VH-VL binders against LIM domain-containing protein F (limF). Designs and how they scored, part 30

Target 1, 197 residues: LIM domain-containing protein F (limF), of Dictyostelium discoideum (Social amoeba) (q86i44)
Amino acid sequence: MSGQNILKCKKCQLEITNKIITNHNSDTFHEQCFVCKLCSTPISDPYFTDKETGDFYCAKCEVIRNDQSKPLRESLGFCSLCYKYFRQNEDILTIDLERYHIGCLKCTICKKGINNEKYYREKMTSKLSNYCCEDCFEKVDKCNGCNSMTLGQTLLAMGKNYHANCFKCFKCSEIIKPNSPYSINKQTNTPSCQKCN
Short names: E, the ipSAE of ESMFold2; O, the ipSAE of OpenDDE; V2, 0.75 times the mean of E and O plus 0.25 times the DockQ between their complexes.

## First folded at step 21 (VH-VL; framework fv_pozelimab)

Design k04 (from e01 with heavy chain S56N; at its last look DockQ between E and O 0.46; V2 from the best seeds 0.00; counts 0 for: pae E 4.3 > 2)
Fold by ESMFold2, look of step 21:
Structure k04 (fold): chain C 197 residues (1-197), chain A 118 residues (1-118), chain B 107 residues (1-107)
Amino acid sequence: as target 1 above (197 residues)
Amino acid sequence: QVQLQESGPGLVKPSETLSLTCTVSGGSISDYYWTWIRQPPGKGLEWIGRIYYSGNTYYNPSLKSRATISVDTSKNQFSLKLSSVTAADTAVYYCARADYLDYYFDYWGQGTLVTVSS
Amino acid sequence: AIQMTQSPSSLSASVGDRVTITCRASQGIDDDLNWYQQKPGKAPKLLIYAASTLQSGVPSRFAGRGSGTDFTLTISSLQPEDFATYYCLQDYDYPLTFGQGTKVEIK
């Protein structure tokens, strides 16, 4: 008999007593409610939401939804972010061999479009990246291990920011996970894992 | 609620340069195609060209050698220059905003008549 | 450039009539077709984009249909305020091109 804070599925409005699925906005769902409307597969990145119905679509099914009125454009390909087919003679940005509408690729911080000038990328997954324009890059924290930007999840160790996989033992180069014990060499200010001490 | 307003001289002499500015208020100039369209008196509409706020342009081939569109993001403005004008360039000139994905003109300026006459 | 041909060039109709305007493209343009209304002395106003999608604030008596080369704008019950010139626009390929217009006059 749980206390004051029961969780309700945002899709069906019923209590969640089982596995809880959470989206980017901290909305909670039953596992069976956070699935693609067309194919019923579990939702993962990238996914799309119909703003009128609240239904979710996986990337494959979003392509199917977007091509209903564009039969002549199928051979032109689609944007790697919005999954809509390109127009004839459209301005297309190519970044890292992926193609985008001129305004679809945006700086994570200021939300302005990336236009093939200077940009910086932080891969979060094989399918999801953060991007940063030159101006915003000068203002963001960098990983003290690899010196790349830290827009995603980071850890704080020895008073400095690291990607989770960039905080390593100085002696053996093995990753020191968050909350794992380590020692600090006072002269060099370097960490060592338990095995190396 | 975005508003667009054209400004510039209403009379231009033949062979000179027509210069117009569109001021955008109630919204940012970022993330859209900013467009010039003209209409000779009593006639139809002609698309001149457009600019993305980053500087990318495309012009109607009929005007490509004479037309220049530019953007000033710090002033929230974009501009048209049309060189070597003739009487055929007499028209009402509109600025308009277009979405880059579905490419329709949702906001238009009031229009400004430019007459080319000696 | 893609040529857009509107028909008729003008028409007269009574309040309450159903009015149909056609627009033909010189090549296939998928559904990349807009309809605009222009009243005398005013800038054009967007009615419909993507051939059939009604712009916010446009009365439901306006409807667009078509794909490929043949498109129609229908006004299901003509109102006095619908006196205007109507233009189609293709946004499939550069340069963007308008039809020559259809003037709707109230009898």
Scores: ipSAE 0.249, ipTM 0.651, lowest interface PAE 4.3, mean pLDDT 85
Fold by OpenDDE, look of step 21:
Structure k04 (fold): chain C 197 residues (1-197), chain A 118 residues (1-118), chain B 107 residues (1-107)
Amino acid sequence: as target 1 above (197 residues)
Amino acid sequence: QVQLQESGPGLVKPSETLSLTCTVSGGSISDYYWTWIRQPPGKGLEWIGRIYYSGNTYYNPSLKSRATISVDTSKNQFSLKLSSVTAADTAVYYCARADYLDYYFDYWGQGTLVTVSS
Amino acid sequence: AIQMTQSPSSLSASVGDRVTITCRASQGIDDDLNWYQQKPGKAPKLLIYAASTLQSGVPSRFAGRGSGTDFTLTISSLQPEDFATYYCLQDYDYPLTFGQGTKVEIK
């Protein structure tokens, strides 16, 4: 009975069925769970752990946390990406309720700044988004499920790319988890989960 | 290493338009505020204006009505035009690079003297 | 526009002397102040940004202090190559404005 060692995420305590991130303590995480608490970007070395909350912070954001100018940032407002305060009359890009320095928000593909109103956004989580400029948008592959751009991690099935949450059973509409068994209807080329087979 | 070099006529007649170009080498025009600063002979420094590589500009109010800054990313150049010049516009003109987060000027051109004389 | 007032306009000093230059802003500019050194016929050179951060490659004898409205540049031990004109610059608000400059001359 090869006891499938179920790997659980240390942060959310849920099973990891996709990419596994292992930290220096040999703890395992979902890719989306091992992110900076402030900037929501994937953690790279070095990183810091809040001893009280257990939250992770990238090196950049750790510096910001320890910055003595915290009151100033609160009074003048600060960039949602780099968390530096805004100077008076500084060029600011506003997207939804978030404000950015003009050079902070960049296209995920070409790394050019998003400086105009013509951008595309891929929402990965409530706090994590990828942005794409107009020039790169036409070149980006689209999810076969939702027909939106795929900038982040994708699932390849039947020769097509899917967002993880967009790969669903054609019969019951439930999400088919990565590495879960599914069948393909040869006529419609649609996936069916094991329960619906 | 990034280098900036000013170019343009050293002499301009009154009421004409001063035109200068700054050529950037050793790096692309991106992610910086490209700035013009001038210094009259024997006097202090005056900030003229800046342009982001996307084309966003800001001018000193004292010169706003006469100054135009533009950028050509294909040539790695940005330019200054100052219209209706007078003797008061005689100065060494510098182009400089500034970080968009920390607005300090880390790279400068050598400067070019522009004399307004009839 | 924010006015920057430097003092003194000029000073004479000898090699090895401690030199202090002050810059006062007409209003609070937090730590958004830069110091530049300019030698005759040359472009200004960045010495200090964010009021107290030393630019890479600048000797440690240079130090910036201050916040709000009052700032100082200190040269702990003046060297022959330090005879120049020094400028403060505020980048707190547009337009960016320079101080009048301080000329450090040989005594």
Scores: ipSAE 0.455, ipTM 0.764, lowest interface PAE 1.1, mean pLDDT 88
ESMFold2 (binder alone), look of step 21: mean pLDDT 92; pTM 0.941

Design k05 (from e01 with heavy chain A98S; at its last look DockQ between E and O 0.62; V2 from the best seeds 0.00; counts 0 for: pae E 3.7 > 2)
Fold by OpenDDE, look of step 21:
Structure k05 (fold): chain C 197 residues (1-197), chain A 118 residues (1-118), chain B 107 residues (1-107)
Amino acid sequence: as target 1 above (197 residues)
Amino acid sequence: QVQLQESGPGLVKPSETLSLTCTVSGGSISDYYWTWIRQPPGKGLEWIGRIYYSGSTYYNPSLKSRATISVDTSKNQFSLKLSSVTAADTAVYYCARSDYLDYYFDYWGQGTLVTVSS
Amino acid sequence: AIQMTQSPSSLSASVGDRVTITCRASQGIDDDLNWYQQKPGKAPKLLIYAASTLQSGVPSRFAGRGSGTDFTLTISSLQPEDFATYYCLQDYDYPLTFGQGTKVEIK
């Protein structure tokens, strides 16, 4: 009777049935449980644990917690990249609902500051974006799926670059995961997942 | 090592425009605030204004109507123009650098004396 | 504008003395205070930023303390090279404003 070692989440104490996150202490968590308490972003190294509450904080949010001037600066908000609080009347760049120090937001390619209204944004996740300046945009490869720029990790298939979520089965439109088997229609040069083959 | 050097006329007539340039060497003008500060003879320091390399400026309200700061990234320079000068504008003028996150001045020019006299 | 008041305007001290300079802000400026040293004919030199952080290369005999409205610069043992004028600067809000300065002279 191979005792199915039920993995429990250290945070919520519930069984983990899906994706398991293992931290550096070999503790296991639900993906949704191993997130920063402040920004609710998945934790990446380095991270901090509150000794009293057991809550996790990403490195950026830890800066906020340790800010001695938190009460005074909290009303002014903080930069979405460096997580330092804004000073009074500080120059900031606002993109959508996010605010940045004018020097914090940089082109992913050339590392120059994004200071003008002419920029391109690649949304990787709900909280992670890559930015590209106008000068670099023309030089950046485009995703064959969505025709947007590919600044981050790409999948090369059929000689073309794809965002991971843009490489889809032509028949069922499901995402073909990296390293998953797929077939290519030679006539249309389109991929088909294993289920649709 | 980053170096700042002020240049311009040491003498300006009343009602004319004072014009100074700060040349930055040993580093890029990018990603920093560039500031002008002045000091009348025997007196304290006065912050004039600052410019970010992208062109964002902020001026001391006491000088806002007369001061213009500009930046030329191609030349690695930034400049100060002060219009309608009077004897009260006689001072040593300093250019200085600060980080966009930290407003302390880590690098200074040697300063240049500008005298307003007829 | 935030006003910075330094005290005293001048002081006389001897080598080896402990020197304390005070800077008071007209309103709370958190820890956004810098200290500069200026020698005659020279540009100011950064000593301390963020009220208490010593700039790289500055001797440990210099110390900054304070938060809110009251700040102090202390020289634990005055050296011959420390005779100069010292300025505080608030960088909490624009316009940035300096204190009037404190001249440290040889007794």
Scores: ipSAE 0.593, ipTM 0.830, lowest interface PAE 0.8, mean pLDDT 89
Fold by ESMFold2, look of step 21:
Structure k05 (fold): chain C 197 residues (1-197), chain A 118 residues (1-118), chain B 107 residues (1-107)
Amino acid sequence: as target 1 above (197 residues)
Amino acid sequence: QVQLQESGPGLVKPSETLSLTCTVSGGSISDYYWTWIRQPPGKGLEWIGRIYYSGSTYYNPSLKSRATISVDTSKNQFSLKLSSVTAADTAVYYCARSDYLDYYFDYWGQGTLVTVSS
Amino acid sequence: AIQMTQSPSSLSASVGDRVTITCRASQGIDDDLNWYQQKPGKAPKLLIYAASTLQSGVPSRFAGRGSGTDFTLTISSLQPEDFATYYCLQDYDYPLTFGQGTKVEIK
């Protein structure tokens, strides 16, 4: 614990106080600074650097960025899914401040494009979601815990579908993990974890 | 193989409404832009407007007050209505398809002549 | 609206000739330019998109060049089936606009 040992991010030149990301040259970065400029995903090999700006690009986005035939579109931004630049006055879908071509974001079931105000969303991770159009939503099973749609992996418990985190002990509200033992109260048809049994 | 076919009356009286339908076969109407383009006899091509299959439209400003494009996904069809027609609206009318990413027209109908005459 | 000006309006050529048609946009349009061929009584046929990308099934004697405001279509060795009217189209911004056409006639 001797003295002050300050690590600086090679990208932004500011102190790193949290997680440290290191590249093949032992340069150090903030986690949020070692991401693709176009798609914001964490950088992994192979990657590319713009020597004028210091920005990093993943392999997929480097192909898109090097399309120098589109210099006027660059200021319009790009689709968060396909990474092609937008055109003037085109239809754009915006979700959580991310922008998409109107047809790039698809219903998980029918693969048709999702519109702005007639869709349903199931977040699977912080970066992944399932989407469902109104017509397909009428056909999809819903979680018996939260009553939201179930398009990803579900567990079957008591003859019904649940999200993994929605099957809870009736008494204590703790999640009953897959393969964990539980009891059923036959009068109320409710589950209890082993502890509340 | 995707095919487009225009249909509708070939003769329309001045001040009335021109109405055309494009029927799409060999493919789905979903996930594409559907466009009307016209060509007066002996003259060049004019873009009228387009519709995305979900209903979003954009019209040539020169025709915006008179043109309406609609889509019927259950019939795999889209249509053009052009109100208050004059002799200047006499043309061959084409329907065409483009991707939502790339606006070039890869498939065209055969075209249908609409004459505006008394 | 973006105006597209083609030149020449017409030209006469012989089979085997190299011909060049130009298209000029009233503002920069990147490479958002198509070329279409139209024969009498027929719908236009896509030849080239993105200024220089040849559509599938189109003969390699057709070539497109240019970016920004100035574009060309070249036919390296004119064939009998190439006598037609050619149109450029900008697909950069709405409304989409065509050039006035270039008629290529047999000499």
Scores: ipSAE 0.301, ipTM 0.684, lowest interface PAE 3.7, mean pLDDT 85
ESMFold2 (binder alone), look of step 21: mean pLDDT 92; pTM 0.939

Design k06 (from e01 with heavy chain D99E; at its last look DockQ between E and O 0.57; V2 from the best seeds 0.00; counts 0 for: pae E 7.2 > 2)
Fold by OpenDDE, look of step 21:
Structure k06 (fold): chain C 197 residues (1-197), chain A 118 residues (1-118), chain B 107 residues (1-107)
Amino acid sequence: as target 1 above (197 residues)
Amino acid sequence: QVQLQESGPGLVKPSETLSLTCTVSGGSISDYYWTWIRQPPGKGLEWIGRIYYSGSTYYNPSLKSRATISVDTSKNQFSLKLSSVTAADTAVYYCARAEYLDYYFDYWGQGTLVTVSS
Amino acid sequence: AIQMTQSPSSLSASVGDRVTITCRASQGIDDDLNWYQQKPGKAPKLLIYAASTLQSGVPSRFAGRGSGTDFTLTISSLQPEDFATYYCLQDYDYPLTFGQGTKVEIK
């Protein structure tokens, strides 16, 4: 029956083919589209919508937005997680271009602070990362595609875990989307997309 | 409930090293700035320095050359060493816990008097 | 270092009086100011943080106000248990610095 109503993401206006997030207004979003504008974290209740821009903010970040200390944060710099400003000579952790209070960045597994030089990072999006301490790293499952840790959402295929972007067609190397049909080569135990099978 | 308790000698000779330990009970040494503060008799409060549970320290510049703060997570303790003490270092010494973002001292030890005298 | 100046150094008041203590910073410290109460022979007790946030368990008669350089602690109706020395603390910059203290005595 050809008339299946295509669900579109309210934010990006693209078709939703994977997990559907429905907000309180019954609007539908991609999972990656229904995130806080500031911290890029998936939205949980309660959340706020900017009436002008349509952007979403988690409760924590909404408080920050309304904080009267914005000028101070801009002048001194602020933590990329909690958005509180840095005191002079405060201990901070710098990862790439982002700065954190030493107590803000925590291991996704054990919730201990990432305070040592050795940590592992899983990039989920350009703005969202999971971090893992050295102690927990050996205990976490690894992606069969990239061999990096899987802390976030994973796809189980052929008895192995994959990052969503790591589950690719063996023939054309394109990402096989969740719930998309694929075939398995029984000899090589590799997946092939519908176009290539 | 978190409790802090200072321990160490109450008397130290001039030029010697003052050594105090703060024992934390009712909670683990984590996610806080563990701080030393002192108060000379009849005077105000002076911030000495702090240590994060990771070992990161910061000292009051007035005491930086003489003060050493350390943490022992296995014993749930942190310590203060103050070298080359003089009579000016006679004070009640407090250990305290500070939240790392807002940095208020919510839990204090009862304080321990350290007298520097020959 | 940021200097914190409290005023007055001491005051005498009666039970039921409104008491106001002032703390002035040598530079702007936004709202990074704490107020502590200390009784003789005891450790300081946190009353207010972030200039105006009342610590849990502290009576509502205590109020902190101010931002920038000028801050006030107000006791709306002084109680017998409020006779103590009060200290302001800035945590805007290292080193953390206390005011000289204000002793509230019974008249």
Scores: ipSAE 0.277, ipTM 0.704, lowest interface PAE 1.9, mean pLDDT 88
Fold by ESMFold2, look of step 21:
Structure k06 (fold): chain C 197 residues (1-197), chain A 118 residues (1-118), chain B 107 residues (1-107)
Amino acid sequence: as target 1 above (197 residues)
Amino acid sequence: QVQLQESGPGLVKPSETLSLTCTVSGGSISDYYWTWIRQPPGKGLEWIGRIYYSGSTYYNPSLKSRATISVDTSKNQFSLKLSSVTAADTAVYYCARAEYLDYYFDYWGQGTLVTVSS
Amino acid sequence: AIQMTQSPSSLSASVGDRVTITCRASQGIDDDLNWYQQKPGKAPKLLIYAASTLQSGVPSRFAGRGSGTDFTLTISSLQPEDFATYYCLQDYDYPLTFGQGTKVEIK
C-alpha cells in the first residue's frame, strides 16, 4: 500500500524520494540529513547523537565537542589530526602551515612520533600524507618508477614495487592500472599498455 | 611495568655540577615528556624542566641558565646537569614521566637525595 | 609564573572525618589541575588529573572539583593511610607550579 510504503526522514520528517540512508536501528534519513553537524561529512560508524538536539557528530568532531569545556584554550587553535585544543606553550609540529600536537603524527612503520627536524613524507592527497622517521626510511621499499619511498598501497609489477600512479606505459605515459594487461619490452625492461604494444 | 630509577652522586661540592641520570625500564622512552622535579628537605615540590624524547626542552626560568636536560634513546635514559650549585640546591631529585596531551605525572622514580656541602 | 595557593597549610583530623583542601590559581587555568599525595620518604602519587578525573586505582573517597581558579580536593571518610601531604599542580602553562602543600595529620 502506497501510504504504508512512504518513507520519512527521521530527522526532518519529510518524505524520502532519493537515496535512503539507514542507521543501525533501521531509522531512515535523507542523505543530506545524516551528516555531521560540525563538518557536514556523511555519517559512518562510529558516530554520536546529541540527546537534546538530535544532531549527529562524527568521531573526530565529537572529540572537539567534548573538549569545549576548555574555553581559555580555544583561542590557541587545535591539532589538525586529533582536533583537541592546544595547551599554552606546547611543542607544536608544523607542516605546510598545519599544526599538530607533538606525538600525534606517527611514523607509518614504527608508530613513533614524527620529529619536526628529520622526517620523510609521502603525499597521498593535498590534505593527506604518510610520514616516515629516519630509521624506518632505510627499511622501506622504493618505487621503481620515481625512486621515492612507498609507505601506502603499492602495485607489484615486473617483480618490483610501484606507486599506483607511477606504473606507466613507456610509450604513451598512461597509468597502467592494477590487473590491466601490459607488455614488457625485454630489451629496455619497460612496460607498454595494450594500445602501444 | 614502567619503572624509573634515579642514579648519581649523593654529595656535590658548591660551585660544581650536579649530574643525575634516570633509567627507564619496562617501557620505551618515546612519545613522552621526561621530567625532573626536586624537593628541598621539609619543603615543597619544584618543577625543573622536561625533555621530549626527540630532544626538545623546556626549563623553569629560575633554573634555565644552570639546568640542562638530555636524552639518550639508545640507553633508554635521560639526564639532568645543574651547574654552579649552592646549598640551596640540596634536595631530593625525582624523575617523572608525563603524557604529552594531558600532562600529568603517572610514573615517578623513588627519588635521590643530593646534598651540596663542602 | 602561575602561583598556586593551597589552604590550609596543615590540618588535624580523625579517622572518618571529611576533609577538604582548597587550591587557588593566580589566573584562570581551565581544568588543568592535578592533585598528588605524598607520604614521608616516598615519591608523590597522582590522585586526580583534569581537576576531577580520578586516576586508576585511587579509592573513590577522593574527589576533585573546580575549574578556572578555585579547586578542591575532598576525602569523604578519612582513613589511616590518608595521613599525608597533598599538593596541587597546574599544568596549564610553563613553568609547571605546585601549591605549597597541605599536611593532613592525625588528631
Scores: ipSAE 0.024, ipTM 0.558, lowest interface PAE 7.2, mean pLDDT 83
ESMFold2 (binder alone), look of step 21: mean pLDDT 92; pTM 0.942

## First folded at step 22 (VH-VL; framework fv_pozelimab)

Design q01 (from e01 with light chain D93N; at its last look DockQ between E and O 0.35; V2 from the best seeds 0.00; counts 0 for: pae E 5.6 > 2)
Fold by OpenDDE, look of step 22:
Structure q01 (fold): chain C 197 residues (1-197), chain A 118 residues (1-118), chain B 107 residues (1-107)
Amino acid sequence: as target 1 above (197 residues)
Amino acid sequence: QVQLQESGPGLVKPSETLSLTCTVSGGSISDYYWTWIRQPPGKGLEWIGRIYYSGSTYYNPSLKSRATISVDTSKNQFSLKLSSVTAADTAVYYCARADYLDYYFDYWGQGTLVTVSS
Amino acid sequence: AIQMTQSPSSLSASVGDRVTITCRASQGIDDDLNWYQQKPGKAPKLLIYAASTLQSGVPSRFAGRGSGTDFTLTISSLQPEDFATYYCLQDYNYPLTFGQGTKVEIK
């Protein structure tokens, strides 16, 4: 054990020995630890962090929280990211018909607002995306599976980052799900699913 | 730790332009609303305006015609110009950092007194 | 502009007293209200934001309550260092506006 960098979960402070979840703040978590505080489901991008407690919330729960706590904000419209209202005469950033507070849409790497026309987008779903500024693009780790940038939540395995759907069995090419067991070939440093072991 | 410091002349003649600069140290000018607030002697606080690091500004309508706020990210500074000053503009001027969403002022300069007098 | 009215403008109290300051908005501002403390010759200091969230490092004897138009700052047990002027600030809409302030003086 001497000389090995031990990764610890930021939430529970215990060692992570298997699957590592890395958020866009470069914090590392157990898969079971990176969950929504409200619904206890695994966090996917975009997610929100409570400024006071540090707890994480999924988008759905964040909307619910905002709706319940901010009833007057509903009439003013919501930011597509933080789901809070826009103040009158607020500066709004519009990208792909979505509206954002000027500081809400941030580069995942440097955390500065995306306010210029030059940015990179990682599309997670039809409605969810992460963004990277031009200056930080070269610093972004690429998925070892598809070689595209990884900005949001990623699976770290064998020292490499993967999109969830890009971590595949080397033998059968099937996706290895985050909670599924796999083995590592030490010579080739490739993963194999349980069926191919 | 982030620190803000106001600088500029403490005396300005009527009808002239008040000019102040806020220097930010311990962090870069980014991702916040950099704000000017003033306080006449023995009076309350007045919000003047703010600027985002991108250059986006908003001014108090009461001062909009006279106030100009600018930012220089290369120098880690932002500035206030107030034209056509009168005695009513005599105040302690504060620069402050504000969260862009919740807009609380968590860091302040010490303030600088500007007196308008002939 | 949204007007913020504080009450009272000034009060005298003793150490150990419970002090309550009220801030009223001319219209609904949800929970977008901050409380600041200012001592003579010093810049204001953030105490509470979002109407009731205590800023880090602020003593628990300070409490903010309210939503909509009526808000209160309470000091449960006044300490010697609490003698100051307090201001509310609405950040619901531009322009941001302060209350006129409440001076808490020693009796």
Scores: ipSAE 0.167, ipTM 0.662, lowest interface PAE 1.8, mean pLDDT 87
Fold by ESMFold2, look of step 22:
Structure q01 (fold): chain C 197 residues (1-197), chain A 118 residues (1-118), chain B 107 residues (1-107)
Amino acid sequence: as target 1 above (197 residues)
Amino acid sequence: QVQLQESGPGLVKPSETLSLTCTVSGGSISDYYWTWIRQPPGKGLEWIGRIYYSGSTYYNPSLKSRATISVDTSKNQFSLKLSSVTAADTAVYYCARADYLDYYFDYWGQGTLVTVSS
Amino acid sequence: AIQMTQSPSSLSASVGDRVTITCRASQGIDDDLNWYQQKPGKAPKLLIYAASTLQSGVPSRFAGRGSGTDFTLTISSLQPEDFATYYCLQDYNYPLTFGQGTKVEIK
C-alpha cells in the first residue's frame, strides 16, 4: 500500500499506466504526450520546448514556428527542407511533388543546388530521398543488390556496397540487417540468414 | 572573404546596349541570388533584378523588357545587359550578393559609373 | 510594387545625439526590412536585416524596430563616422524596393 510506484507525465501531470517514454533528462511521459505540437510525430533529438506552454517541437517544426513573423505568406506554403514560408511570386523548385526554395535542395555529394530538370534520386523512405546532380551521377557507385546508384549511407558486405534494404538472404529474400549474423555460400557467393542456413 | 568587382565600358551611346560583368572572388557563385542595383547620380537606389546560378531570373517590371542577367559559372561571373539605353539609364551600377532566404545584400561591388551620352 | 517612404529626407545632428529615421511601407511587409548605410562615393553597407537583426560587425548603437508598415532605425549616440545616407529596403515581395534615403549631416 505504501511506497507504490506512481509515475506521472511531465507534460500533463497525470499517471502513466502504459508505455513510459523517457527523455534525456529522465523525465517521463505518456507516449501521446511526447510528440511534436505541429506535426504530431514522436519526439527525438534534437527537439525544442516552448517554456511557456510546455509544448514540444521537432527540429523542422521549430523553424516553422519561429517564422511566425510572416503570417501573410502562410497560405503560400513552406519549403519542404528549411520549413520557411515562400514569398509571393517566388521561384519554387518542385521535385517529386515537394516544394523547395531554389537553393535549399542540394546534391548529396557536391552540395550544389539541384535544379528541377537535371537530377537523380535515391529513395530512402516514402518521405525521404537523396538527390544527385548530373555531374556527380556519372561518378557514383552502384548497389550490388539492385544495381541502382548509392548516394547516402551504404552497407559494406562481402566486399561490396549495398543499400541498407538491398542486402538480402538469397533463400528467403529477407533483409539482413547490419551486424546480423549470416552465412556465405562460397560456391555462389550468396548470403543466407540464420534461418536459412 | 567574398569580393565582387564590376567591369565594363563607362560610356554608352543612346539606343545601344549597356553591358556589365561582375566577377566574384573568394567564394562560390552557387546558393545565392546575384543581383544588379543602380543609383542615378544624386538619387536613390533601384533594384534591377537577380539571377540564381542555375539561370533562374527575376527582373524589375519597369526594366524586364530591356534587362538580361546571365551567369557564367566557369568564370565565377554574372552579367547585365540593358538594351536601348537613354540618358535616364546613367547611373552607378552595383553588383551584390543576396541571401535567397532572408534576402539581404551582404556583399557589394565598388560600383561602376555608366554614362549614356553622345 | 510596394512603395517605401522614409522620413525625414535629411536631418542635422550633433555628435552624441540620438537619431531616429522612419520608414513606412505602402502595405504590410511583416519584418522583411533592411537598413543600409551609404557614404559618399561608396557602396551601401548592410546594417540591419529582418527589421531588428544587427549584421555582424555593426556597432550596437544601431537598432531597428518595427513590423508591418512602420519601421525605425535609431542611432543611440551619433558618432562622426555615422555621417551618411541611410536607406530602407523591403524584401517581402518582388520587385525589391528602397526608400528614397535619409541624409544625416553632422552639425
Scores: ipSAE 0.100, ipTM 0.569, lowest interface PAE 5.6, mean pLDDT 84
ESMFold2 (binder alone), look of step 22: mean pLDDT 92; pTM 0.940

